VH-VL binders against Protein broad-minded (TBC1D32). Designs and how they scored, part 27

Target 1, 124 residues: Protein broad-minded (TBC1D32), of Homo sapiens (Human) (q96nh3r1119to1242)
Amino acid sequence: GIHPVYFCSTHYIEMLLKAELPLVFSAFHMSGFAPSQICLQWITQCFWNYLDWIEICHYIATCVFLGPDYQVYICIAVFKHLQQDILQHTQTQDLQVFLKEEALHGFRVSDYFEYMEILEQNYR
Short names: E, the ipSAE of ESMFold2; O, the ipSAE of OpenDDE; V2, 0.75 times the mean of E and O plus 0.25 times the DockQ between their complexes.

## First folded at step 22 (VH-VL; framework fv_tafolecimab)

Design z6 (from g1 with heavy chain S37N T59N; at its last fold request DockQ between E and O 0.55; V2 from the best seeds 0.66)
Fold by ESMFold2, fold request of step 23:
Structure z6 (fold): chain C 124 residues (1-124), chain A 121 residues (1-121), chain B 106 residues (1-106)
Amino acid sequence: as target 1 above (124 residues)
Amino acid sequence: QLQLQESGPGLVKPSETLSLTCTVSGGSISSSNYYWNWIRQPPGKGLEWIGSIYYKGWNYYNPSLKSRVTISVDTSKNQFSLKLSSVTAADTAVYYCARLPIYGSYYFDYWGQGTLVTVSS
Amino acid sequence: EIVLTQSPATLSLSPGERATLSCRASQSVSSYLAWYQQKPGQAPRLLIYDASNRATGIPARFSGSGSGTDFTLTISSLEPEDFAVYYCQQYSRWLTFGGGTKVEIK
């Protein structure tokens, strides 16, 4: 069946994205693409093929030292970073290709650490 | 009080383009809080979402119809419109415009009264 | 695309009886499901959102339950005005309506 961590994480991703980035959340669902679908791919692959090596290390270290809920906060931070790109790609109707097959251009975990601390404070 | 009203021709010939306008009164379509929608219902049959538009012109279409559908918005007239190209008898339906909140749950909270469009020779 | 299958297609009951309407999704929609009532010649009216929350002004005899793929609308005691067609609608992937359940007087 459904792994308990994945089930819990996908619900939490949907809840946080709806609260933090409602326009992005609605654009995903109106485009027929659940946001948790891409987050599952990112998390299960530890962002391999999406982030460069040093950022993968930052991701792993953040989750190990600050808690597993940070895997969700990092996903929300990625959506925040990509917000304009996501909205653009809903209009060109290639959102799934963009998110599944391209590197997360310019995203650095360190640029969003303060934001993720706020997410921890608000939602943990 | 917010009201939505459909308008346009009630008869359209096969292969032509169906064109409808929804006029919003008692509120503004230039809102970051809502999508504006077209839904249709063939006589005696169920409901089908056609598509949505955000006031900045961003579109979301039912994949079964997207090749034939254009939804547009005119914020100066507080209106949005539907064009459905290459119509056939299967496109005969009551056409509704409706509002859908971006924040919260994605149900249609305000509906127009509907307008019957018949496709026939 | 997510397909919503409503059953039964027609439910013949008398006033005062309990109506149980089913909506089954082809894939999980979590709790992203709404129920509407439609009377002849009228636009649909929202009854239930997020599977179980009554919309403003909807009588307590209407209740929704379920999650994932299986959803139920219950009308605890049918009133004459409740004989209508009922649609479910999901908003997990695009927006899709079920085929409807007609509740008619026996």
Scores: ipSAE 0.611, ipTM 0.845, lowest interface PAE 1.4, mean pLDDT 89
Fold by OpenDDE, fold request of step 23:
Structure z6 (fold): chain C 124 residues (1-124), chain A 121 residues (1-121), chain B 106 residues (1-106)
Amino acid sequence: as target 1 above (124 residues)
Amino acid sequence: QLQLQESGPGLVKPSETLSLTCTVSGGSISSSNYYWNWIRQPPGKGLEWIGSIYYKGWNYYNPSLKSRVTISVDTSKNQFSLKLSSVTAADTAVYYCARLPIYGSYYFDYWGQGTLVTVSS
Amino acid sequence: EIVLTQSPATLSLSPGERATLSCRASQSVSSYLAWYQQKPGQAPRLLIYDASNRATGIPARFSGSGSGTDFTLTISSLEPEDFAVYYCQQYSRWLTFGGGTKVEIK
């Protein structure tokens, strides 16, 4: 079965993504896999092999100091950062491979603090 | 009221490129709320989704047709177009353009009347 | 590719009778399924979306049910204008249609 915590996180991710990044959401939908699958992989691996050491530290620090919900907000922020790439790779029909295999180039946690605060305010 | 209208040649020779245009009226194609689609139906058969386009130029294509399909959009004319290359008799069908809302449910709410395209030598 | 199989291919009924149409998916599509009605020479018309939600303007005699792989469209009491071809459509992975069910007058 699906763990309740995972289910809640999955629903939360999908809800936020649908509301904040409808084009990204549609890309996942058309591609036939859930964005939560990717988020779970990122979170479970603590973004190892996806972010550099500095950004991983920022991620951990953010979650520790601001709360575990920021795991979800960071995922949404990453999707926002990758929006154009996601749409491109959906068009080339290799979105899943792209998200599972490629590093998150150029993503900086600090660039999205304000955005994540807005998410927290709107969806907490 | 939103209206979609297909236009283009009704006859195409084998190996040539099928070209159709959908003209949208009663609403702007430059809307962030919709995808614009092509769907075809061979005579006496079912429906087949060909592809979608967002007004900024992003596309989704049916994997079975991806290599032959090109969908483009012209926001200045409020139109989007379909090109299907290397056609055969199997591409003979009524071609529809249709709108697909982007709010989590991906169905077709508005359709054109459809235009018959026959592939014949 | 997700394949939708509709059954029966043809359904012969009289006005006033109940029509039950089936749509089976080759894999789970959750509730991402729509139903359309198509009359000769016309474009399809949306009836149901998300498996069970009636589209705007659709009579209450039309209802959809199901989830996962098995879906049903029900017309509680057939009206003369309901004799047509009905298609299911999934939007779980790309967009595909079923082969259609023709509801014809007995």
Scores: ipSAE 0.772, ipTM 0.907, lowest interface PAE 0.8, mean pLDDT 94
ESMFold2, look of step 22: ipSAE 0.505; ipTM 0.816
ESMFold2 (binder alone), look of step 22: mean pLDDT 92; pTM 0.906
OpenDDE, look of step 22: ipSAE 0.755; ipTM 0.902
ESMFold2, fold request of step 23: ipSAE 0.524, 0.549; ipTM 0.822, 0.831
ESMFold2 (binder alone), fold request of step 23: mean pLDDT 92, 91, 92; pTM 0.907, 0.899, 0.903
OpenDDE, fold request of step 23: ipSAE 0.749, 0.753; ipTM 0.900, 0.901

